# Ledger of designs, part 27: VHH binders against Ubiquitin fusion degradation protein 3 homolog (ufd-3)

Target 1, 271 residues: Ubiquitin fusion degradation protein 3 homolog (ufd-3), of Caenorhabditis elegans (g5ees6r586to856)
Amino acid sequence: PLVPVPDFYIIGLAGKGEKAIAKLKELNEKQDAFQLNPDQINGLEELFVLPTSSNYSSEVTQSAFEMSLQWPVEHLTPVLDFLRIALTHHSLNSYFCDRERGQELVGRLIAILVSDPADVALKVLVCRCIANAFSHPVGRNLFASTELSTLAPLVVRQVLNEKTVLQMSAATALANWSLALLQQSEQCEQLGPKEDLLRAILNGIESVDSFGYLGEDAIIRLLQALVTVMWGDASVIRLAKNRNIAQIAARLKDAVSNDSGKNIARDIVEM
Short names: E, the ipSAE of ESMFold2; O, the ipSAE of OpenDDE; V2, 0.75 times the mean of E and O plus 0.25 times the DockQ between their complexes.

## First folded at step 14 (VHH; framework vhh_7sr4_2)

Design y2 (from x4 with T30V G104D; at its last look DockQ between E and O 0.86; V2 from the best seeds 0.77)
Fold by ESMFold2, look of step 14:
Structure y2 (fold): chain B 271 residues (1-271), chain A 120 residues (1-120)
Amino acid sequence: as target 1 above (271 residues)
Amino acid sequence: EVKLVESGGGLVQPGGSLRLSCAASGFTVVDYRMGWYRQTPGKQRDLVADIYSGGSTKYGDSVKGRFTISRDNTKNTVYLQMNSLKPEDTAVYYCATGEEVLYDKTFDYWGQGTQVTVSS
């Protein structure tokens, strides 16, 4: 079954990353400060060939990200593409998503989304980085609880973009977010975070006139996020009903032809 | 490691049907552009069908209405249903994947191809 979200999604083409490496080297030559040395570039290159289950971590690779994340925003595409993969590795996830570095990373991702770059690739990669951060516990903690009031609305806005790859990347990040909060609530007594994520989603989509322009796979991921954040939680379900979730689910259902999406929308109504 | 494995090709009579499968590993098909292309000897690879991350599709003019691209996200597999086959459809059919908005947007990975032969 698709709901609740069965496991954290990872967005990535695993492989040698030839295009990302070539672009990184090209843009590295243009750096005035924060230019990477060959060892740092080699460290980043290895990320594309290592298994996602690897406990890869290298101080050289850590320093490569610390320098290249300071590049101008218009040069960050290959850097974020490498970071998307780095966050799938337990040791690098733990390093970048810890209390101090994680706050700085989140701030950088927020700044990119706030700048609303014309090139959609940067927004896609930010959403992919957020989604992949949920693959490990330190990243889950960072992205699930510390920036709901600022980051979550920015991600929800990306679901409404014209480009279906951005819709999908953002909706996948929200689905992972919902699963992380569901799992967290099953283990502790904290109330509020699931309600806050649900509010962010509903605030972003409730006034949309038509969902017909959204790709149906993105709608399915959005429905997965809604069901997952509500799963087995009377308080969250009550909030959703007060926000007319049944009507929203019906509108989303009308925008998909796929049985999976229709079934998930029905599950929302029956909760 | 990214792998694309095509299957389902073969010899078929005009008017017949085939379904090609492209089993993907190393990534999730729903997040990327997937495509079917075909090639006859000495010619460039021609678009047969694309399916994009959001599910929208594009078809080559000569196959529209006869071929359908689809995706099963739970099996991480892309299909090409080919109906009303003609001798002109004879080619090696390739599955491919790549980015939609990053870098030069050409396909990054190709399968090894499967032969489809339509003859009397």
Scores: ipSAE 0.645, ipTM 0.830, lowest interface PAE 1.3, mean pLDDT 88
Fold by OpenDDE, look of step 14:
Structure y2 (fold): chain B 271 residues (1-271), chain A 120 residues (1-120)
Amino acid sequence: as target 1 above (271 residues)
Amino acid sequence: EVKLVESGGGLVQPGGSLRLSCAASGFTVVDYRMGWYRQTPGKQRDLVADIYSGGSTKYGDSVKGRFTISRDNTKNTVYLQMNSLKPEDTAVYYCATGEEVLYDKTFDYWGQGTQVTVSS
């Protein structure tokens, strides 16, 4: 049930999104070059009414995102909040995560993650967008391709942030990422991406002496990501062992009181 | 649709214990801030305990050491274990959810509440 990740996590709230909508409208009034029209705003609002994973697609909604994603970084909070919902819809997922637009999106997300000063809210939303992108095949393919070397380490860094909500969001993204790669490897004998993701995770966490400051749920998701990417793959398991995964798993285990988390850590060691 | 349904309230003697439950639907509780509030007639609603995304917890000063907030992710439910109850703990207890770091950081959704009465 928890080992490996049984299904992709979706971060969503089936609500009216009143605060997000209000903030979007507020910030829209401040825009000069990329101000949304009423139809575009309405197109975005519809995302909170529709069920997740629907096949909703609208040119108006698409244009709204294309315009609003060009806003200054400090104004992107409501836009990314809408985007995380949009990415759970099949048609919109396909639209934003296709080869060309997907690369642009990834570039924008990376820019936000490396931005200084750090905005925790924006980074949380970026991680949520990444997590939700895996809800459909096009999004899975986007992140399974060429972006592991740049984006994966950035997401791993977010797991180690002091804010538990950011830890959880980032760990969830990694868990979904691991699952996507596992599923792809079962279809195609490509070991490279799993190894790359594993290396990115290990590079980020191997020097951490104690994980006690991490939320327990974030640790569990991180453990799920690790065990999932290693699952059934002798090469990846060997790589992990050579990188002292047993010691790392032990430290993670020590920071978890939940039996489920402890069991995952044990499973990692026993692989 | 987001729903929060509280249960577990009732009448208990001083020094007794109760466990409140908040069953959530329409979202995953682990991804959001969950909180317990309590309110007495004519008074403001006060924060009792919060559990944040990732597992961190915070407690009001009056309940620290006596109350424990927890979460069962498999049941999508948040709990409030109340031990060593006092008459001063008598109130309607509400479950709430909202964003931790986004917007105004206030709770957006509330349950109907459950009555807790501590009396000899």
Scores: ipSAE 0.836, ipTM 0.919, lowest interface PAE 0.6, mean pLDDT 92
ESMFold2 (binder alone), look of step 14: mean pLDDT 80; pTM 0.805

Design y3 (from x4 with K58E G104D; at its last look DockQ between E and O 0.69; V2 from the best seeds 0.74)
Fold by OpenDDE, look of step 15:
Order: C-alpha cells, then sequence, then structure tokens
Structure y3 (fold): chain B 271 residues (1-271), chain A 120 residues (1-120)
C-alpha cells in the first residue's frame, strides 16, 4: 500500500562533536570583527552535550550564532554543523526560524547553495539545516511559505550531486518539506505550495536519463518526497502525470535494488 | 546520546561464517559513514569495510569477496557478513561512525568491539 513519509526525519549528531568544536575554535581565532567570546563558545558547545530535540535555549547561544553566521562563507562549516543541531531544539528552532530571523537564515542558506565553487561540506550542512528545521512547527512554517521558488530548486539540484552524502541530505530535506506541506494542506486547502514543490522536483530530475549514480537511500527519500507531496491530492497527481511522472518513477525504480524503493515507485505510477 | 553496540562475534572454524551487527542509536545510520575495523593485540586498527551515506561500500583488500557490509534502515543497524573466515581474521571488530566530507573525514565514534576468533 501507498504510504507517505510517516514522520519528519532528523539528522542527529553522530558523535560528541569534538571535531566540530575544535574547528570552531580554530576558525574563531581567525575572526576579526565577529570573534566569539568564551561564553559564546561555551554556549555553542552545550548543544553537543545535550540530547537532540531537547528544549535547550540560551541567549548566549543565540548571540553566538548571530555573530558566527556572519563569518566568511569558507569558515561556516562548524557554524552550520552547530546550527543543524540547534534547529532540532524547540526554542532555538523558534528563534532562528521565526519571521525576520527566519528569512535572514534562509537568505544565508541560499547564498551558500548558489556560491561557486561551493564546498560540498557546506552544501551538505545547509541541507541538513533545512531538514532539521522541519523538526518543529516554526521551522515548518518558514519553509512551507514563499521560499519554494528559489530554495526548492537549489535543494533539488543538490540531490543530483555526485556526492551521495549530499544527495541524501538534500533528499531528506525534500522529504521533510513534502510532509510539512501535506500536513498543512490537511489543515487548510493550500494547493499551490505542493504543486510548486512538485514542479521544482520534476524540473530538476525530468531530464536525468539514469539515476544509477545516486545512492539508493537518496533515491528512496526522493521517492518518498514525491509520493508524499502527491498523497491524496487529485490535482497534484494530475499535474505529475501530465509531467510524465510514470516514466520518471520508472527510471528511479531501475536505479533501486531495495524492494521498499521499488514499491514506492510503483505506487507513484499507480496513483 | 550516540551509541554503537556490536554483537555477533564468537568462535568459528576456518571456512565458517559469522554475521556481526552494530546497533546504532542517537542518529540514523543512513546519514553518516559507517564502518567496521578490526584490531589484534599490539597492532594498529585496520579498516575492514565501510558504507557511505547513500549506500556505497568499500572493503579492505584482505576481505574483498568474502565480507559484505550492509544496513537495515528500519533497525538502524549495520551488518558485517563474514564468509570463508580465516585464522588471520581473528581480531576484535569495532563498529564506527563519522563524517564523510566534513573535517578530517575519519571515524570519530566507536563501539566497544566484539571478539571474532577463527580457529580449528
Amino acid sequence: as target 1 above (271 residues)
Amino acid sequence: EVKLVESGGGLVQPGGSLRLSCAASGFTVTDYRMGWYRQTPGKQRDLVADIYSGGSTEYGDSVKGRFTISRDNTKNTVYLQMNSLKPEDTAVYYCATGEEVLYDKTFDYWGQGTQVTVSS
């Protein structure tokens, strides 16, 4: 049976963050105008000792991010690594994703994604930030709003990168995005955002002849994103069919050995 | 909290098979690089196999064709299927996780290890 994304994915910390902390401190020494003080550094370090998705909140930590996010883009790796964890905390999610601050954050993330040449590491972290922003309502609202026209295509582009970790991170972001829009549409009839996300995904992948270079897990997340955004919506399904979703799904299916992925692709065709 | 717990080790005869498991918690194994290392007393820890985010795999030369690393995403577990085991495969096997593209790109979190002994 057809099943959408059951819950939001959270990209948690795989360790204690020692490398991130060390890198942050190293790069902090290179900063002139936006150097963090010891309290701010400590505030950031606390994020790596607390459970993911707790309700940590600190003004010092907030200020640390406000300061460090202004660093040169080539120095943002540890900052974004901390940020992706911060966004899993309810209070920090609300702080960074709310209204004007949220828009500023999105702007910064977009700037990183469009940078050329952009470090793959930074793009991975941007996608992880986006994915984790969906862990709470304020972040969901931020990305479910007016940013689909610019940000969604950029995220889709990352799914097609040669690096599988970037593929996975971007596909995860899209899956969460789809789920957020699905949930929103269940509360109020908003067809536009789902169509826009679907169009962004299709625009990015429809010309791909073979998905064999994509990691299977990334393909599965992409398929989940597609089926979720289409879920129960005749208009969105019709749009997808008009855009040859069946052929696209078939190509995705051919690149997956996992039965779960194949089943999702089949379900998409049968919708 | 991140945790890696290895299991499945034991005593086996040459030519036999074992399947090691690494149960992960605190993160999703598909999001990160996962790997198996092995170490014997007095020697350095050597990479046996790793699996990248997305599913790509790599193997040490000595185990190619005999060992297979895989994941069960539903169980958040990484496996090492070891076939055609040799006495030289005797070691403590460790599960590890790390970033693929960030920082020094090395593993930085380890399980406690599980003993594998191949002997007639």
Scores: ipSAE 0.834, ipTM 0.919, lowest interface PAE 0.6, mean pLDDT 93
Fold by ESMFold2, look of step 15:
Formats: structure tokens, sequence, C-alpha cells
Structure y3 (fold): chain B 271 residues (1-271), chain A 120 residues (1-120)
């Protein structure tokens, strides 16, 4: 079954990252203050080929990100593409999502989304980084209970973009977020975060008259996020009903022809 | 690690139908652009259909309305339903994958191809 989300989605590799590597090297030549040295570039290249390298390579790779994440926003596309992959690895996830560096990372992602860059690739990669951060416990802990009032609404805004790849990347981040909060509440009985995520989603989509322009896969992923955050939780379900979730689910159902999407929308109504 | 395997080609009479399959491994088909392209001898590969992450689709002018691209997420497979086939649809059909909005829009990986022959 598709609901609740059965496991965290990982937006992984479709190859050895040749285009990302070439673009990183090109943009590196344009840097003044934070130019990567050859060892740092090699460390990033190994991430696509030999992502679990020696202890030395791991420290070099960490330093490469510490430098390149300080590049101008318009040069961050390949850096974020590397970071997306890095966050799928336990040691790098743990490193970048710890309490101190995690606050800095979240702040950078917020700043990019707030700037609303014309280059849709930056927004896609921010959403992919967020989605992949949930693949390991430290990343889940960072995002699950923090920044719901700021970052989550910015991600929800991306679901409504005209580009279906951004819709899908954002909805995947929300689905992982929903699963992380569901798992957290089952273990620690935390109150409030699931309601906050649900509010962020509903605030962003409740005024939309028709979802017909959204890609069907993105709609299904958004429906997965909604069901998952509500799963087995009377207070979250009550909040959703008070916000007319049945009407919203009906509008989403109208935009899909696939049986999976229609079934998930029905599940929401019947909860 | 990325592998694309086409199947379902063959000989069909004009007006007939075929369904091509592209089984993917090494990546998730819903995360990337997938495409079908075709090539006749002496010509370059020509767009048949693209399906983007999130589900939007695009078609070549000569096949619009007759062909449908789709994905089965549970089987990690992309399909091309070809209806109302014409002799000019005769070609080797290739499955491909690549990025959509990052870097450039060229496809990075291609399958081996499957022959479709529409006898006149």
Amino acid sequence: as target 1 above (271 residues)
Amino acid sequence: EVKLVESGGGLVQPGGSLRLSCAASGFTVTDYRMGWYRQTPGKQRDLVADIYSGGSTEYGDSVKGRFTISRDNTKNTVYLQMNSLKPEDTAVYYCATGEEVLYDKTFDYWGQGTQVTVSS
C-alpha cells in the first residue's frame, strides 16, 4: 500500500554525476573567496563514484561542502546536487544535520526559497536535499520538530509551481516529513508538530480552485503526505476535518484518473 | 549501474497497435525524465514522447493523439502505447533517461532499442 508512506523516499543517482561534476569545476573557476582546491574537488567527485571513502576523504569532502555552500546563490546548483547525494549517506547526513550545522543548513535552504530564484533548478534541489535529509535519523531529528512555521510553508508553495519536477520534489519532501513525524509520535508521543505540518499544507493549498495543472504523480505524493500525517491520530484528523479536508481531497481526486490516487483521496474522506 | 531494457517491438499491420515496455534499474523512474525516441536508417533519433518527474508529458507532432507514454511506479517501468500505426512509424524505438531542469536537457542513458515494423 502507498499509505501511510511505507519508507522514506530517496531521490538518488541516475548515473555518475558527470554533468554535475563538469558544472562544479566550471563554476569553481569563477570563485574568489571560497574556491575549492583540487583535493576538495576530488573529494566531491568521489561522492558520486566512491561515496563511502576513507576517513581522510570524508574530512576533505566535509570541507569541500563547508567552502562551496558559501558560493553565491546563482552558483549553488551543482553544490546542492552534490549535497542531495551526500545527505543519503549516514556519516555526511549526521555531520551536516547536527544541532549547530543543521541550523545553518536550514537557514541557507530557507534563504534560497525566500529569494524565489528564477532558476527553477535551485528550488528543485533544495526540495531534494530536504527530502533526502529524512533518510537518516539525524536529519529526521533536525527537521521533524523544527522550522515547521517557516520552512514547511515555503516547501508547500513549491508544490503549486508549474513545473511538475518541482511539484514532485516538494511533495516528496512533504511525504518524508509526514512519515518522520508519524514515526516520532509513535515513539515519543510528541504533540503539535503533526498539526503544524498539516496546517502548513492546508494553508498553502486550501484556496486552490483546481489542481488540474498538477502532475498526477505529484498529486498522489501530496495525498500520501496528507494521509500519513493524519494516520491514526484523532487530534490531527479532527484538525483536518475542521479545515474541510474532505473538500480539498475531493478537488485533488478530481485531478487524478489513477485508481491509487482516487483510493488515497477516499481514505482521507473516510478518516 | 543504470540499465534500460526495451521490449514489445515486432511486426504489425497498418492500423494496428503495440505496447512497448522499458524496464529500468539503478534509479527510480519517477525521479527523472523518461523518453521514447525512434530512429530510421540514415536519420537522427527523433522525439516520440517524454514523461517528466511528476507526470507531465510531451509528444512529437507526428504521434500526438495516437501514442501514449505512461509509468508503472511499482514495476519501475515506462510504457509506450502505440495505436493507429502507420508505415512511417517503422523504426528502432529507444528508451532514455536524463535530467529535466539541471544543466542540459540531453539524455544521459539509452537502451539498446526495439524494432517496430509496420508493414504496408
Scores: ipSAE 0.666, ipTM 0.850, lowest interface PAE 1.3, mean pLDDT 88
ESMFold2, look of step 14: ipSAE 0.656; ipTM 0.844
ESMFold2 (binder alone), look of step 14: mean pLDDT 80; pTM 0.805
OpenDDE, look of step 14: ipSAE 0.831; ipTM 0.918
ESMFold2 (binder alone), look of step 15: mean pLDDT 81; pTM 0.810

Design y4 (from x2 with A97V; at its last look DockQ between E and O 0.65; V2 from the best seeds 0.69)
Fold by ESMFold2, look of step 14:
Structure y4 (fold): chain B 271 residues (1-271), chain A 120 residues (1-120)
Amino acid sequence: as target 1 above (271 residues)
Amino acid sequence: EVKLVESGGGLVQPGGSLRLSCAASGFTVVDYRMGWYRQTPGKQRDLVADIYSGGSTKYGDSVKGRFTISRDNTKNTVYLQMNSLKPEDTAVYYCAVGEEVLYGKTFDYWGQGTQVTVSS
C-alpha cells in the first residue's frame, strides 16, 4: 500500500559525506564574516556519522548552522546538505523549526527558490530540507501550516523541472506535506490547509500537456501526494473533482507503465 | 550505515542470462543515482548501467539492448538483468550509489562486488 503515504520519507545519507565536508572546508576559507572555527566544523562533521534517527543535540552545531546559513547563496550547497541531515534529528529539528528561527529558515528557502538558481543542487537541497523537516513534529507544524500560498507553488514548480533528481526531491516533499496535513486534520480542523495544498498542486500541473518527460517514480510520488491530501475527506475530493482531477490523473497514468502508478491513478478516479 | 550487497553472480554459458541484485540499506535507492559497474583485472571500472533518481537510465555502449537496470523501491533493491551474455562480459560487477548534481558525479559508496564468468 503506497496510499495514503504510509510514513514520512527521509532523504538519507548515502555514504560518509566526505565530499560535502571537503566542500564546506573549502568554502569556509573564503568567508570574511561568519567563518566557522574548528569546533563548529567538527560539530557539523559529527552529523555524517550519526544514524538519522539519533537525537543529536549540540550548541556548537547549532551555532555552526547559524553562522554558515548567513553565507552567500552560491556557497550554501554544503551547508544545506548538512542541514538536510540535521533536520532528521529531533532536537535539531525542534531548534531550527521553532516559530522564530523557522520563519527565518522558511524565508531563506523561499528566497533560494524564487531566485531560480542555475545550480540545480541548491534547489534539490532546498526540497530535501523541506522533505526531511517533516520527520519530526516541530518541522511538520512549521511547514504544514506556513506559507502554503508561497512555498508550496514554488515546490510544485520544481516537480516540472527537467532534472529527475529535482522532480523526485520536490515530489517527495509534497508527499510528506500531504501526509502531515492529513494527520493534522485527524487531530483538529483549522482553516483549509489540505485544500490549499491541493490547489497549489493542481494550479501547477493542470495545464501540462504531457508528463512523458517526468521520471515514473516522481509521478508516483506526485500521485501519492494527491491521494493522501484527499484521503477520506469529501470536501477535498469534491474540490478535486471540480478541478478535473480525473482528466489530470488520466494524463499522469498515460505517462507511467508501472502498475503501482496506474493503480494509484485509478484510485484517484474512484475516490 | 550505508551498505550495498551484490548477489546473483556465477558461471554462465555464452548466450545465457543472469540477474544481479543489489540490496541497499541506510538510504532509499529512489533518491540517488545507482549504478552497476564492472572491472576486469588491470583495468578501470567500466559503466554498465546507471539508474537516476526518478527512474531515467543510461547504459554502456557494449551492453545496450542486452542489459536492463531496474529498481524495486519496496525492497530497496536495484537489479541488473543481463541477457545474451558474451565472454567479454566476464568481470566483477559492482553496485554503487552517488549524487547526481552535488560535488561532481563520482560515486560515494561501492559494494564488494559479485563475479560473473561467461565461458563454455
Scores: ipSAE 0.689, ipTM 0.846, lowest interface PAE 1.3, mean pLDDT 89
Fold by OpenDDE, look of step 15:
Structure y4 (fold): chain B 271 residues (1-271), chain A 120 residues (1-120)
Amino acid sequence: as target 1 above (271 residues)
Amino acid sequence: EVKLVESGGGLVQPGGSLRLSCAASGFTVVDYRMGWYRQTPGKQRDLVADIYSGGSTKYGDSVKGRFTISRDNTKNTVYLQMNSLKPEDTAVYYCAVGEEVLYGKTFDYWGQGTQVTVSS
């Protein structure tokens, strides 16, 4: 049986971020502009202390992100790690992903992904931020709306990176993305976004001869993304078939050892 | 809160097998680097095996071909299958979690450990 993504994935440790906090403080000392004050630092630290269920929100924390996100790209590692957590809180998700602020955030994330040389750590964190943004409706709406044509191909590109942690993070983002679009289509007949995401994925992976270098779990998440975006949509399925999804799925299947992944690949072919 | 709980240790004869389990909570194991370490009294803690986000694995030289690290994502649990056990494998085994590429690639959390004793 076909099994789409059952729920949104959330990436994170539900613990203290001592290393992240230490790194943040270290890098903060290096900032000439946009240096955080002690209250702002404390506001960020609270994100690692409180569970996501607490729905933490603070103007001080908001301002801390607004300032620290302006740091040099090479200094953004701890900032993005904090942001990853922030986006799992409903109120902060709404704040950062809403309208203009959301667009600014997406722009910043895109800039990081296209940066050269790009630090793998930063790309991982960007993908984790994207994945976690889908934990709430405002974030879902943000990524399902206007930036699919630019951001989706960039995320797909990260799935194909040699680093498995980046593969996994990016594939997770795509899986969440697919689920968000599926849910939205069930509410409103919008075929365009699903087709666009599918095209982005296929454009990125169709030329790959062998997926053997991908982590198995990343492949499974990618397969989940594919089956989810195709789920119940004759138009999207037809598009996929016209793009030789069966052959692509077969190659993915060959790179998976577990039955779960193989089954998803088979399901894709049989759709 | 992050928690790692090891189980499965015990006494076994040389050539025997054990399967250690590490039940994780507070995070999803597939997203992080999971590792098994072992330590004997008075010695350093040594890496036995690790599994990376996405499924890649690495092993210490002394256990290659005998030990297998794996995950059950549905149970959020990491395993260490230990075959062909030797007296030299006697140690306290620890489960750990950490970032693969962030903050120096070190482990951040550790379990309480489980004793493995290989003796005739």
Scores: ipSAE 0.845, ipTM 0.923, lowest interface PAE 0.6, mean pLDDT 92
ESMFold2 (binder alone), look of step 14: mean pLDDT 81; pTM 0.814
OpenDDE, look of step 14: ipSAE 0.841; ipTM 0.921
ESMFold2, look of step 15: ipSAE 0.565; ipTM 0.793
ESMFold2 (binder alone), look of step 15: mean pLDDT 81; pTM 0.812

Design y5 (from x2 with V30I; at its last look DockQ between E and O 0.83; V2 from the best seeds 0.75)
Fold by ESMFold2, look of step 14:
Structure y5 (fold): chain B 271 residues (1-271), chain A 120 residues (1-120)
Amino acid sequence: as target 1 above (271 residues)
Amino acid sequence: EVKLVESGGGLVQPGGSLRLSCAASGFTVIDYRMGWYRQTPGKQRDLVADIYSGGSTKYGDSVKGRFTISRDNTKNTVYLQMNSLKPEDTAVYYCAAGEEVLYGKTFDYWGQGTQVTVSS
């Protein structure tokens, strides 16, 4: 079944990354203070060759990110593309999502989303990095504990973008977020965080009168996030009902033809 | 690493139907743009259908209303349902994959193609 989210989604490799590598090298030539050396570039290239199951890490690759993440924001597209892959590796995830580096990373991701860049590529990659950060426990801990009043609403806003790739990337981040909070509540009682994520989602989408412009797969992922955050929790379900989730689910159902999406929307109503 | 394998082509009479499959490995089809293109000898490859990450679709003018692109993300496979086939649909059909907002919109990967022949 699709609900609750069965496992953390990973937005994986798109082949050998030839275009990303070429763009990184081009932009590297323009750097003065944070220029990567050939060993650092080679370390980044290895990320596109290794399987997702690999636990790749190296000090050279860590240093490559520490340098290139300091590039101007207009040069960050290839850097974030490498980072979203790096976060699928346990050791690199643990390194970049630790308490100190993680706070700096979250702050930078927030700043990019707040700036609302016209080129959607940066927003897509921010959402992909957030989604993939949930693939390992240190990343889950970082992003699940992030202030839900700031980051979560910014991600929800991306679900409503006209580009379906951004809708999908953002909804996938929300689905992983919902699963992380569900798993945390099953390990110990945590009052508030699931309600906060649900409120952030509902605040962002409750005024939308038709979801027909959203891509069908993005709608399904958003429905997965909603069901997962509510899963087996009477207080979260009651909050959702008080916020008219049945009407929101009906609008989402009207926007999908896929049986899976219709079934998930119906499950929300019948919870 | 990335591999696209088309299947389901063949000979069919005008008015008939075929369903093409494109099995993908090395990446996840739901996260990227997938497309079908076709080519006859001496002609450029023509767009048949695109499906974008998130689920939006686009069709070539000559196939709109007759062809449907879809994905099965569990099988990591893209399909092209071809109905009301015409002799003009005779071509080699190629599956393609690429990014849609990063580094341009050109397709990075292509399958070997599968022949579709519509003839009496």
Scores: ipSAE 0.632, ipTM 0.835, lowest interface PAE 1.5, mean pLDDT 88
Fold by OpenDDE, look of step 14:
Structure y5 (fold): chain B 271 residues (1-271), chain A 120 residues (1-120)
Amino acid sequence: as target 1 above (271 residues)
Amino acid sequence: EVKLVESGGGLVQPGGSLRLSCAASGFTVIDYRMGWYRQTPGKQRDLVADIYSGGSTKYGDSVKGRFTISRDNTKNTVYLQMNSLKPEDTAVYYCAAGEEVLYGKTFDYWGQGTQVTVSS
């Protein structure tokens, strides 16, 4: 079942990271103050050899990320790609998404999303990192915090980008975000975060006349995010209805040929 | 480990149809660019069709209107529906996977290939 989101999506590639590794090494040679040593590089390479969602963590790997995340923004492509994988590991997720370090990470991700000129590759990787952060409880908690009001609108903006890979990555992040908030609300009745995420999504998409330029898969993930955040919550549903969710869902539905997507849109209207 | 396995190739008469499958493992196909290539002996490998993350598709000029690339996310499989086949479509067909915007727009993973022969 696709309604609501059945499980957290993980954007991972098991096995080969030759291009990422090569790029990392290339860019490392350009670094002065934060150049990685061979052990640190090796520590990062291990991430592409280990199974996804394992419990890998080492001080060397941690230090490698701490150093490389200080690189100029234009050099962060391979670093974020490694980070995407790192965040799927429980121990590394806990390390980087911890309260203090997590805030620093979120700050860095926000800086990249608002950076000019826009680098689509970096924005894709940021969204993938956010999506994968939700693979473990510490990451889920990090993005359920006060940063929602700042980060959520930025992620929503990426869904509307012309590049479908960015659309998909951002929509996936939102879907995971919605699921995390849904699960948290089931444990503790907190309506605020779900409403805030819903508002962020609606604020970003309500003025869009046609979603035809969006990839169908991205639309479906966006619909999943919407229906999931609304799921079983009368207050959130009321908010959505007051914001003309039915009309928005209709426009999204019109841009989807897949029956699954259409069904989600119908479900949103019928909630 | 990332793996791509093609199937569905074979011998077909002109005007016939085939459906190729590419079963992927080690990653989720929806998040990456997937493509079909074909190659004949002594010639360059040519792009037949792409499906991008998000669902957009592109086709080579020679196959537009006849071939359709699609994806089943539940099976983590990419398909190439080939209709109105011509002798010129005879080739080894390869499935490929790669990033759309990272590290250059290239495919990094390839299947072993499946033979398609169109002959009367």
Scores: ipSAE 0.810, ipTM 0.912, lowest interface PAE 0.7, mean pLDDT 92
ESMFold2 (binder alone), look of step 14: mean pLDDT 81; pTM 0.813

